# VHH binders against q9lmt1, part 48

Target 1, 351 residues: q9lmt1
Amino acid sequence: MLEKESDLTAMEKPNNKHAADSFSSEDLVSPVKKAKKSEEVSGGGEAVAAVGNREAEEDKPSFVSEEKKEFLVEADVAEDKGARHTMEDVWVVLPDASLDFPGTLRCAHFAIYDGHGGRLAAEFAKKHLHLNVLSAGLPRELLDVKVAKKAILEGFRKTDELLLQKSVSGGWQDGATAVCVWILDQKVFVANIGDAKAVLARSSTTNELGNHTEAGNPLKAIVLTREHKAIYPQERSRIQKSGGVISSNGRLQGRLEVSRAFGDRHFKKFGVSATPDIHAFELTERENFMILGCDGLWEVFGPSDAVGFVQKLLKEGLHVSTVSRRLVKEAVKERRCKDNCTAIVIVFKRV
Short names: E, the ipSAE of ESMFold2; O, the ipSAE of OpenDDE; V2, 0.75 times the mean of E and O plus 0.25 times the DockQ between their complexes.

## First folded at step 17 (VHH; framework vhh_7ocj_1)

Design y1 (at its last look DockQ between E and O 0.42; V2 from the best seeds 0.65)
Fold by OpenDDE, look of step 17:
Structure y1 (fold): chain B 351 residues (1-351), chain A 125 residues (1-125)
Amino acid sequence: as target 1 above (351 residues)
Amino acid sequence: QVQLVESGGGLVQAGGSLRLSCAASGSIYSSYAMGWYRQAPGKQRELVAAIYSKGSTRYADSVKGRFTISRGNAKNTVYLQMNSLSVEDTAVYYCAAEVETEDEETGFYYTEYYWGQGTQVTVSS
């Protein structure tokens, strides 16, 4: 029934001003000074003193051979479908990733693709991404970090373009998240779309690697990736500007949780992007190992927890293949990960 | 800085129940996990239960089916319901959280563990 009411008010106003000013000047000049001059002369004499050829011992510059701190990279992968009917995860482990592109620069490539709605997008990305990044001009020599980042961006763009064409022609709509690593000599590039993660285990000081003090300072678990989820403020704003709606469950159009992925053909118009975040760093003696994982791994491991788990196994002298298998087994069997679980462990050794 | 405060410990008879509570303060919204550890006299600290950011849970084999970890509505609290307690469950119980922090050296984020002061749980025969 009830009706009411009304009011009101308007208020106004104003205005104004103003100014101005100017100032100026000055010159200062000065000067030329010139001049002089002269002279003189004189002459004298002979003395042929026998210049003893002190052979200057040429201080052979001690070429301190900058001992090229060569890093050996050892990596392996493990996967488990968990409680799922199918495995939608796909991985790449290429310790030598130069392929048919001859060069002197060491190139390694590691990736995890987590498929959703099917496996086809993840499989397509596995097949094409690295090749597209190389074709886009990933450096084959010691070049600028900017050139490498540009090649990675273009490789992701081209891969998604071709994937979407294949999605249309094939009548499928699968998507995939990605976490990718390229190692170019001592430079590491990490790229991601979605919620797959890369975690670096780093020592606090260079000297701590040498002191086998039993109370070894815990490795810092550095998260090199940021998640791209529709609920996150920056991603949410981007998705909403594209006309996407985020449901109360945090999903785009009530279906998709991630805001960046390969494929997802029907969600591209709502602002789903395949543009990765890219980070780069230089390998030093402080970098011990890296863990790449799908969202399934990180649902049952924190970064420091995973680093501690891997560090313990490496200290036992276990090979990286055993370490990766134990990590995934712990996730799926002991911690009851309900999703697909894939992990790559990359160990950095100084030679 | 993150602070964790435990409560709900005490003396209980065998077969009894306790509910531990942990309240987190500070930047806990970026926590990857919260959990409970325990340390009995002369033993190492051990995981009892953990709950991760997406709600997955982990339990020690010795407490499976008896203990239940849960989050509060504000996500800054964690509870441990302990049923069918035995003398073997006697320990100091510690709340822990794995929390993301900005790394000033790299501009990345790293995670670290924060610990409570602990609460005594004593189970009498």
Scores: ipSAE 0.802, ipTM 0.927, lowest interface PAE 0.6, mean pLDDT 86
Fold by ESMFold2, look of step 17:
Structure y1 (fold): chain B 351 residues (1-351), chain A 125 residues (1-125)
Amino acid sequence: as target 1 above (351 residues)
Amino acid sequence: QVQLVESGGGLVQAGGSLRLSCAASGSIYSSYAMGWYRQAPGKQRELVAAIYSKGSTRYADSVKGRFTISRGNAKNTVYLQMNSLSVEDTAVYYCAAEVETEDEETGFYYTEYYWGQGTQVTVSS
C-alpha cells in the first residue's frame, strides 16, 4: 500500500547559503607508495565487537561536558533479505567503538557492507575494517581531521589487502561495497566504496545564534556519498588505463557494475579499487539524522522520500529501533524491494 | 529552476486509452524518481505509479495491470500508458519527480520532490 502525504511534504524546499558553516566536502587521494606504516595483521583469535546492538536505547552513553553543545547519538539497524534467497548484507552498529583503543574522544562507528557473489567479503570487512582503522591511528585523544582521514584510508587499504589474501587461499571471489561512518567527538566522517549511500537530514534554516527555528523546519536530504560505477568519468579512466572493458550494459567486463569494492579479486587487475571517498562535517544544531542504506533501500526510496519517512516517525516519538524497522518494512513489504535491504538510522539529539 | 511539464490528458470513452507524458527541465544533476499522482474531486491525492532511476516501479492496486509507467528516450522523461480506462479514473493527474541538485552551501547534492501543474483526464461512459 502507498502513503501519499509524505511525498508532498518531501517536496518543500527552502534553500539558502550561510557565510559560516561547519559542513565541508573533501576528498582524499590514496597514496600508492611502498607500505611503511599501519600494516597490521590481526591476532586471528580476537573477536571484533562489530555486532549490532538491539539494546541501544538501554546502553546509550552519557556525553556530558561543561559549556559545550552536547549531543546524544542513537542508532539502530534493520535488515530484510527481500525477494532474494540469500542475505549478503552485513552491518555494524557501535555507539561506543573504542575497543582496545582508549581515549577521551567519543568514538562511534556504523557501517553497511553490501556483499555480492557471496557474503565472505562483507563478513571480512565487518570483522577487520574498524580494527584496521583504529590501528592505523584514528585519533582517540586529540582530534585531527587529516590524521583521521589518513587512518580511514589506510584501514581500507589494509583490509582489502588482507581480504584478497584470504580470497586467494580460500578460492572465492566475493566482493562487497561499503558505506561507513565514524563519529569522533563532534566530527562525522563518511567513507564509501560502491553504490551504498549515506544521506544526511539537515535543517535549511536557523536563527542568528544557531538555535533552530520552531518545529517544522524543512530538512534537506543531503547525499554525502558518490556512487562508484564503471561508467563514471574518474572510474572509467582508471579502468580503461588498466585494460578493462566497459560493456554496453555499463559493466566492467560485462559483469561488475561497481568500480570500487572490497574483494572482487579477479577484477582488481582491471582497476577495481577499495580506495574510499572520505568526507567530514561538524555536528551542529542543523544535523538531525543520517540514513545509511544499501542499494536495495535506494531502489524504492529517493533520499528526500526516505528523510521524510524517517522524520515523520521521529516526530511521532518513535524510538530509532522502530524507525529503522519501519523504513525497511516499507521498502520490502509495501514497495516490493527485490534486493537485500539494510538501513541504519543515526539520530543526533541535543541534551 | 526545475519544472515539470505534463501532457496527454483529455477526454476519452470508457474502455479507451490515454498516454500521459512528463518532462523535467532545469538545473538537474539527475532524476532519482519520477511518477504520477491523481486527485479526483473530493478525494485525497494518491499515488498512481512511480519509476526509479534503477528501473523499479510501483503501482496503486487500482491501476495494476492496466497502467504502465516507463522512461522515455528523452532525458528526464516518463510516460504513463493508461489502458482500459473507467469513469473511476477521472482525475487531475500530477507528475512528480525527485530531483538531485547541487547544494551550493555544502557542495554536496541534495534532493527534492517537484510537482507539475496537473493534466485533466476525463473518462466518459
Scores: ipSAE 0.636, ipTM 0.835, lowest interface PAE 1.1, mean pLDDT 80
ESMFold2 (binder alone), look of step 17: mean pLDDT 83; pTM 0.817

Design y2 (at its last look DockQ between E and O 0.49; V2 from the best seeds 0.00; counts 0 for: grease 24.6 > 24.2)
Fold by ESMFold2, look of step 17:
Structure y2 (fold): chain B 351 residues (1-351), chain A 125 residues (1-125)
Amino acid sequence: as target 1 above (351 residues)
Amino acid sequence: QVQLVESGGGLVQAGGSLRLSCAASGSIFSSYAMGWYRQAPGKQRELVAAIYSKGSTRYADSVKGRFTISRGNAKNTVYLQMNSLSVEDTAVYYCAAEVETEDEETGFYYTEYYWGQGTQVTVSS
């Protein structure tokens, strides 16, 4: 074992099969489907057949407030600088993220920004990204998935544009990765640049497996994000086409391992991008909770390991604040993660 | 179908050493973590050591400084070097790996654990 990062390359490959195709293909189909109904599994047929007409049996009255608040979102964060002298992780936890953009559509927002080369890029993103996404037209009255994704994409572009201007005038080179969540009504949007990760804990539809005396079913740990590293084919191609050199240690110009980030001003001309991957999914009774984490968390927790840890504590009746704190404490104190460690746990509860 | 095959167990005198090996068979796959667990008679299965995809390692307190987990040249193999063995180390040792699997239902990947059949380690006094 000569080089740690090169030995892990195959194991660090991001999940980018099926997930990207599934969400992207459906979103590019006719926008008419999004005007009235959810575009999930079974609803497409009846809703499609009723294009331009009211569904008498499925009609949703304008006064049904319980439908728009069908479940509660409870979330909290924990952080620890680990063995570092500084804390460069920054976070956002906004169960009500409407700000000065009122509307009937629920809006929640959660994010982790993992700063590198300083904290300034992460702090800028915390202050500006969500506001820029709202200003770009994030839906506040009637959910449109394509409009939401477009607003998120434009928000990332605008935030990086403004950040780079400030980086020039201030003479700094800070960068930050991001993993972000928006919840609009019952739809969850996940966006990321870099190597922070989002994991969804989801129950099985039917468990006909084994006779066990323990309570409950294990949850699946669905990996919602793809890491962006300079050595991965799509990212490498963009970087090399721009004249960037990926060194034998897997870093752009020998310095930057991630291929997407806010800031990193001098690397932008070599193909470093702030363009996020964006995915969406519908909340049903099967989605139990999500874990957002910086790379420090995932260095000492695999996705199923983390989901199991969180699930156990939630079954014991612990509040999400205690759960997030214990997850980070386990990573830092027991598992000896030396890097900054930040995690957000987001729990979905039926009311 | 991932299969984990352990080897290297056996009988050893206290103070001695053993090296356990675990090889994963099957198609090329991505793994988030691999490790070793053990179960002594009358005890619950406990983690001994783990190595994560980015190279971080983790050890149970009872084995720190005596055991070393490492990865082989092939990414599908892990080793556990066990030194200064004592009777308390007697157990069945299991290899485990957390690997990703396609979720055709959602189009994302999910992860799950695979376990070996175990190898007996017996330390005599």
Scores: ipSAE 0.677, ipTM 0.875, lowest interface PAE 1.1, mean pLDDT 80
Fold by OpenDDE, look of step 17:
Structure y2 (fold): chain B 351 residues (1-351), chain A 125 residues (1-125)
Amino acid sequence: as target 1 above (351 residues)
Amino acid sequence: QVQLVESGGGLVQAGGSLRLSCAASGSIFSSYAMGWYRQAPGKQRELVAAIYSKGSTRYADSVKGRFTISRGNAKNTVYLQMNSLSVEDTAVYYCAAEVETEDEETGFYYTEYYWGQGTQVTVSS
């Protein structure tokens, strides 16, 4: 039934104004000073004393050979399908990743690809990404960090372009997340799309590595990657601007949780991107090891928990292959990871 | 700074039940895990139960089937339901959280553990 009502109002207000002003000054000058002069004198002669040629021992500059702090990189991988019917994870471990490209720069490459909707996108990325990054200019020579980041970005772009063509021609719709590491001499590049993570175990001070004080200073677990999920504010805004809808369960179109991935050809129009975040740092004595993991690993490990677990095993003198296997076994068997679980452990040793 | 406050400890008879509560305050929005540890007299601190950010849970073998960890409606609360308690469960129980913190040196984030002050659980025969 009921009706009403009305009203209210308008108000206006206004205007002004002002202008000011100028100020100017000033000169200061000064001066020329001149002068002088002169004088002369004169004379005398004498004796040709035999200046013994003290051969100045040329202080050969002690080339302090900057002992090129060579880092040895040891890495291995473990995987387990967990409770899943199939394994959709794939990995790359290349301690020498030069692939016959010209240059003297040491290159190592490590990656985990977590497939969803199938394995085909992850397998395609494994086959093509590193080659596309190399073809884009990495690592032909000692490059600037900006040039290297540009090569990685172009490699990701080209890989997704070719993958999408293959997805159309093959009639599949698979996608994949990625976490990738390139080591170029002492420079480390970390790139990711989706929710796979890289965690660096770093000492608090350089001097603490030398003192075997039994109170082993806890390594910092530095998270070098940010997750790309549709529910995160920046990613959500980007997806919504592309016309994507995020469901109450946090999924794009009620299906996809990640906002960045290779493939997912039906979600590209809704703003799913294969553009990675890229971070770079230089290896020092403070960098102990790195853990790459799929989302399955990080569902049952925090970064500091994983670093503590790996650190303990390394202190026991276990080889990196045993450490990686025990990490994945702990995740799947003891902590009951329900998904595929893949981890790469990368140990940095000073030589 | 993150603070953890435990409650719900006390004296209980064997076969009885207790419910521990932990409330986290501060910047805990990015916690990777919360959990319960215990330390009995003359023993090392041990994990009892943990719950991760995605809801996965972990239990010590000694408490499986008897204890249940859960989150509250607020992401900053965790509970430990303890059933069928035995004298062997007598300990100080500590709440813990693994929390992300900004690293001022690198501009990255690192994770660290925060601990509560503990709550005494005593199981009488």
Scores: ipSAE 0.793, ipTM 0.924, lowest interface PAE 0.6, mean pLDDT 87
ESMFold2 (binder alone), look of step 17: mean pLDDT 81; pTM 0.805

Design y3 (at its last look DockQ between E and O 0.30; V2 from the best seeds 0.56)
Fold by ESMFold2, look of step 17:
Structure y3 (fold): chain B 351 residues (1-351), chain A 125 residues (1-125)
Amino acid sequence: as target 1 above (351 residues)
Amino acid sequence: QVQLVESGGGLVQAGGSLRLSCAASGSIFRSYAMGWYRQAPGKQRELVAAIYSKGSTRYADSVKGRFTISRGNAKNTVYLQMNSLSVEDTAVYYCAAEVETEDEETGFYYTEYYWGQGTQVTVSS
C-alpha cells in the first residue's frame, strides 16, 4: 500500500472550507477508469483482541454472523434554466421505483438526462429507461449484483434502440447524456453515458477508539463516473476505428463533444455509444450523500467544492429539498453558470 | 504527490503592478480549477481569482478590473496579473488547485485541494 497521505501531510495542507468554494470546472483531459473494489469499511482490525482472551462461544451466535444496517434515503432535485433560453435537462426522482414490478427488495431510482439539440431524447429516456431496466430483469426479490448490472446494460441498449427508431420516424436528431442511480436494498448502482457526474461524499475513516480529532473532518468527494468525451483514449480509439474524425476542437466530426449518449442518430455509425459505465457499492455508515449533476453544475463546482457546500448545509439541519435548491441557486446566481443547471442530492441516514 | 509553487511576490509601491505565477507538479490526473486566495494578518483567507479548466474565471469584487487570472501554455500553470495595487492588497497570496487523485481504497478518483506555501505581497504607500 502506497503512503500517499504521508506525502500530503508533508505539504501542510490547510483544512479551510471557505477556500474551496471558488473552484469548479469541466475537465477536458482523459477520463479516469478504475476497477470497482469491494466496499469494505476500514476493518475493526485490532488483532490483539483476536489473539488473547477469546470466549469459547463468541463466534457462534444463534441467528446471524453479519449485521446489515438499513438506511433511509432522502432525496430531492433542483433545476434552473441558467443563462440559456430553453431548458433541456430532464430528471427522475423515484424513492419507490417498483412501478409494475413489485418485490421484497427496496427499489429507488434517480436520474438526470442532459439533452442536446433539443429535449426529445432526454424526455424519451425519462419515460422509458427505468421501465426497460425493470423489464430486463433488475432484481426485485434476491439481490444479485451481476444480474442488476446486466439489466441496466440491457435497459440502456433497448432504450437507445427504441429511441433511434422514434428519431428516424420523427425526423429529429436530439441526443442526451445520462447519469443514473438505482438503489436496491443497501446496494447502489451508478450508470452513466456522457459528461454528467455522480459524486459520493464519503467519510475518510471510521474511528471508534475515542479519537475525537477526526470529528468535523471534511468528507472525501469520490467521483463515481467517468466522462465520455471523444478526446479521451478509450473513447477516441473506438471512434477512430469506426471511421470517426476528431477535429482540432476535440469534437467528433467537428460537432459532438460527448462520445456516449442516447440518440444522436447520425453519429452512431462513428462509434457514439449508449453503452454505460456501471459501478456498484454498498451503503455503510461512511456514505453520507451523493450529488448528481449535469455539466452546468460542474462548470462552477468541483466535486470537493460541491460536497463541502452540501455538507455545510446538512450540518445546519437543512432538509434535502432546501439543500438542493441552495446548491443550484449558488451555481446560477452567485457563480453565474452558463448552462442549464440540475442537481439531485441523495442523503443516506441510518435507521 | 502534488506540489504547488508560487513566485512573483514582493514589495511594490501603491499604484504598481506584480505578476504572480503558480505551477502544479506531481502525480496529477487532471485539474478542475486553479487560482489564488489571500490572507492578511488577522483576516480570513479570501478568494482572489480562479480559473476553471474550460476557461471560465471568477474574481473577488475587490479586485475586479485590476487583476487578471490566466492559464499559461505549460500544463497546470496559472498567472495572476495584479495592477493598480493598494495597501489593502497587502497579504500572503496562496495558490490553490482542486485536482483529481486516485483513491487507493475504492479504486475511483477523488478530488482534493492543494495549497502552495504562499508568497508575500506588500504594497507600500
Scores: ipSAE 0.600, ipTM 0.822, lowest interface PAE 1.3, mean pLDDT 80
Fold by OpenDDE, look of step 17:
Structure y3 (fold): chain B 351 residues (1-351), chain A 125 residues (1-125)
Amino acid sequence: as target 1 above (351 residues)
Amino acid sequence: QVQLVESGGGLVQAGGSLRLSCAASGSIFRSYAMGWYRQAPGKQRELVAAIYSKGSTRYADSVKGRFTISRGNAKNTVYLQMNSLSVEDTAVYYCAAEVETEDEETGFYYTEYYWGQGTQVTVSS
């Protein structure tokens, strides 16, 4: 029934103008001071003293050859299907990743691809991504960080483009997350899409004294990747702007949890992207090792827990192959990871 | 700084039950895991139970089927329901959390473990 009306009002205006001010001046000048000349003369004599040419041994500056702090990289991988019927994870371990491309710059490449809806997208990325990054102009002689990042971005773009064409022609819909590392001399590039992670174990103090005091300073577990999930504020906003709906369970269209992946052909129109985050850092004596892992590993390990586990095994003198196998075995058998589990352990040794 | 506060410890008879509670507070960006450890007199500290960010759980073999770890409705809370307690479960119980913090040096994030002060659990025969 009831009607009610009311009014309220309009209020106004105002204007105002001002003002100019000017300030000026000053000159300061001076002076040219001159001249003086003087002359004098005189002459005297002979004595031919045979000053023995002491050849000053030019102290050849000892080029302290900056001993190029060469880092040896040792890496290995382990995988376990877990409780799944199939393994959808694939990996790359290339300590020499030059692939017959000319250049003097050391290149290593490591990657984990976690497939969903099948293995085909992960297998395609494994086959093509590194080659596309190299073809996009990954540096081979002079390292430029901007050039390297541009090559990685273009490599991801080109890989997803070709993968989507293959997805259409093959009639499949698979997607894959990725965590990728390139080591170019002492520069490390970390790229990811989705929820696979890279964790760096770093020492807190540069012991100035070069003594690796084996003193048990806990390694800091640095997470070098950000997860791309539809529920995260930035990714959520991007997905929603593309017309995607995030369900109460945090999934895009009630199906996909990640907001960035290779493939996922049907979700591209809802804003799923293959554009990676890319971070770069330089290897120093503080960098001990890195752990790459799929989401299955990180479901049952925190970063610091994984770093502590790996550090203990490395201190026992175990080879990186045994360390990676024990990490995955701990995840699947002892911690009951229900998903596929893949880990790469990369150890940095000073030579 | 991150702080963990335990509660719910005490004296109980064998076959009895206790429920431990832990609340983490402070500058917590993310919690990767929360858990319970215990230390009996003259023994090393051991993991009792942990719960991870996605809800996966792990237990020591000695407590499987008797203890249950769960998250609270409040962010960064964890409970340990302890049933069928025995004299062997007598220990100081410590809450632990692995939390993510921003690294001011690198601009990345890092994780660290934080510990509670502990709560005494005594099981009498």
Scores: ipSAE 0.702, ipTM 0.890, lowest interface PAE 0.7, mean pLDDT 86
ESMFold2 (binder alone), look of step 17: mean pLDDT 84; pTM 0.835

Design y4 (at its last look DockQ between E and O 0.34; V2 from the best seeds 0.61)
Fold by OpenDDE, look of step 17:
Structure y4 (fold): chain B 351 residues (1-351), chain A 125 residues (1-125)
Amino acid sequence: as target 1 above (351 residues)
Amino acid sequence: QVQLVESGGGLVQAGGSLRLSCAASGSIFSRYAMGWYRQAPGKQRELVAAIYSKGSTRYADSVKGRFTISRGNAKNTVYLQMNSLSVEDTAVYYCAAEVETEDEETGFYYTEYYWGQGTQVTVSS
């Protein structure tokens, strides 16, 4: 039934103008000071003293050849399908990733691709991403961090473009997350899309004395990747602006958890992107090792827990191949990871 | 800084039950894992149970089928239901959390463990 009306009002205006001010001035000057001349003369004599040419041994500056602190990189991988019927993870371990491209810089490449909806997107990325990054102009002689990042971005873009064409022609809808590492001389580039992670184990103190004091300073577990999930504020906003709906379970259109991936052809219109986050750092004596892992690994390991586990095995003198296998075995058999589990362990050794 | 406070320990007869509670206080919730460890006299500290960010759980073999770890409605709480207790379960029980912290040097994040002060559990024959 009831009607009610009411009114309220209009209020107004105002204007105002002002003002100018000017300030000016000052000059300060001068002076030229001059002159003087003087002359004098005189002459005297002979004495031919045979100053023996002490050849000053020019102290050749000992070019302390800055011993190029060469880092040896040792890496290996382990995988287990877990309780899944199929393995949708694929990996790349290339300690020499030059692939006949010219240049003098050492190049290593490591990657994990976690497939969803199938394996085809992950397999396609494995086949094409590194080649597309190289073709986009990844530096080979003179390292420029900006050029390298640009090449990685273009490589991801080109890979997703070609993958989507293949997805259409092949009639499949698979997607894949990625965590990728490039090592160019002593520069490390980490790129990711989705929820695969890279964790760096770093020493807290540069022991000035170069003695790796085996003193049990716990390695810091630094997470070098950010997860791209639809529920995260920045990703959520981006997805919603693209017309995507995030369900109460945190999934885009009730299906996809990640907001960035290769493929996922039907979700691209809702803002799913293959644009990676990229971080770069320089290898120092503080960098001990890195762990790349799929979401299955990180479901049952925290970063510090994984670093502690790997550090213990490395201190026992185990080879990186055994360390990676034990890490995945711990995840799947002891910690009961239910998903595919893949890990790459990269050890940095000073030579 | 994250603080962990345990409660629910005490004296219980063999075959009895206890429920431990841990509450995390501070600005950062355990993003990766929370768990329970125990240390008996003259023994090393050992994992009892852990719960991870996605809800996966793990247990020591000695407590499987008897103990259950769970999260509270508050994201910052973890419980350990202990059933069918034996004299061998006598220990100080510690809550632990793996927490993400910003690394000021790198601008990245690192994780570290925080520990509670512990709660005594005594099982009498």
Scores: ipSAE 0.705, ipTM 0.891, lowest interface PAE 0.7, mean pLDDT 86
Fold by ESMFold2, look of step 17:
Structure y4 (fold): chain B 351 residues (1-351), chain A 125 residues (1-125)
Amino acid sequence: as target 1 above (351 residues)
Amino acid sequence: QVQLVESGGGLVQAGGSLRLSCAASGSIFSRYAMGWYRQAPGKQRELVAAIYSKGSTRYADSVKGRFTISRGNAKNTVYLQMNSLSVEDTAVYYCAAEVETEDEETGFYYTEYYWGQGTQVTVSS
């Protein structure tokens, strides 16, 4: 019963020396001939909203075939300090994330924690968040979306509570943002605090007369997360009601740009929150892969740019380990990102 | 939805300079890149320079040290200063911006590039 993976996934992953030097983003962003217009489908949700509202948003499943097909999840991570002296990004890649909580539901977990003011908050989150989510009742036998979201929410709350106790006793003020994924069978849950981002590469729709999107067509870059910054309306309101001041540079008390994070002990009284946005969607044959990245990646890659970069390498038959390494190398070496850069690529393969 | 208008192209002698400008109008929901791409006859469109929302810049190797991208005060305007032009710089130059749009099918946002009509730059030897 102790067949859980060895601590291999917790080992540091070295950056690979093989990176794509010449990979044009133009392959991904060509002008097209005049497209059909006025085609819209009902999906619900907010229009023109720049912020996510948890209470106004419900799980809106994509078109799902009645025929269920099993899939494999293949993922890997790459990281690079960039020009910084230290590495404050921390990651988790667990294709089998059951740990000591067995069940019939597949459970996978991936996360990036972007530390600031030190690594201690990010390392604490890596060690505790997933276990706290499991302990809070993440479903292991019968999938229930509301129960899963509730477990994730409680996991974030408990993790921050324990982290803040450790921060007091240790005398540190480190903080960390998070972007997290759980996969339970064929349902994906995405949770975030701060400015790390998750992007889904999804095939275009087919019409009812049998036209389909072939493998290798451009993929739509779906942004699964909304950033939490002190200047955004809902976040600003919470901060200001707590007595926080957002200075002209957009930072809380002149120091903290993000409005949600683990840790940041002295900012919690000014409305900094560890409460995540949580979204879920169903995997179908249309979801090709996801990219999780810290803000360093997205500083030099737009979402559609990154999706196209990854898609081209996958079409060449490259393994996900090579793809993730080339994505980070492109960001750091070719695009000269100076910050820490971490990316996880998660590929969905149908069987 | 988004409209990009380029200006500043034309004919110039090798070794000369041009300054391209691009203004984005209409609705724009992106905090992503704006930039310049070019396409010479018979070649694929290639990136020339990009500027990201936080001010980071990126240049093609062939133009580094000669071209400078910058943003205007309103953040919806981008400029390309082109110095030391050579015949190999002859192309149509396109302004581009990555913009997010609500995806009605999923309820999330997606992004894609929007393009201007292009402006011709011709460098004579």
Scores: ipSAE 0.685, ipTM 0.846, lowest interface PAE 1.0, mean pLDDT 80
ESMFold2 (binder alone), look of step 17: mean pLDDT 80; pTM 0.801

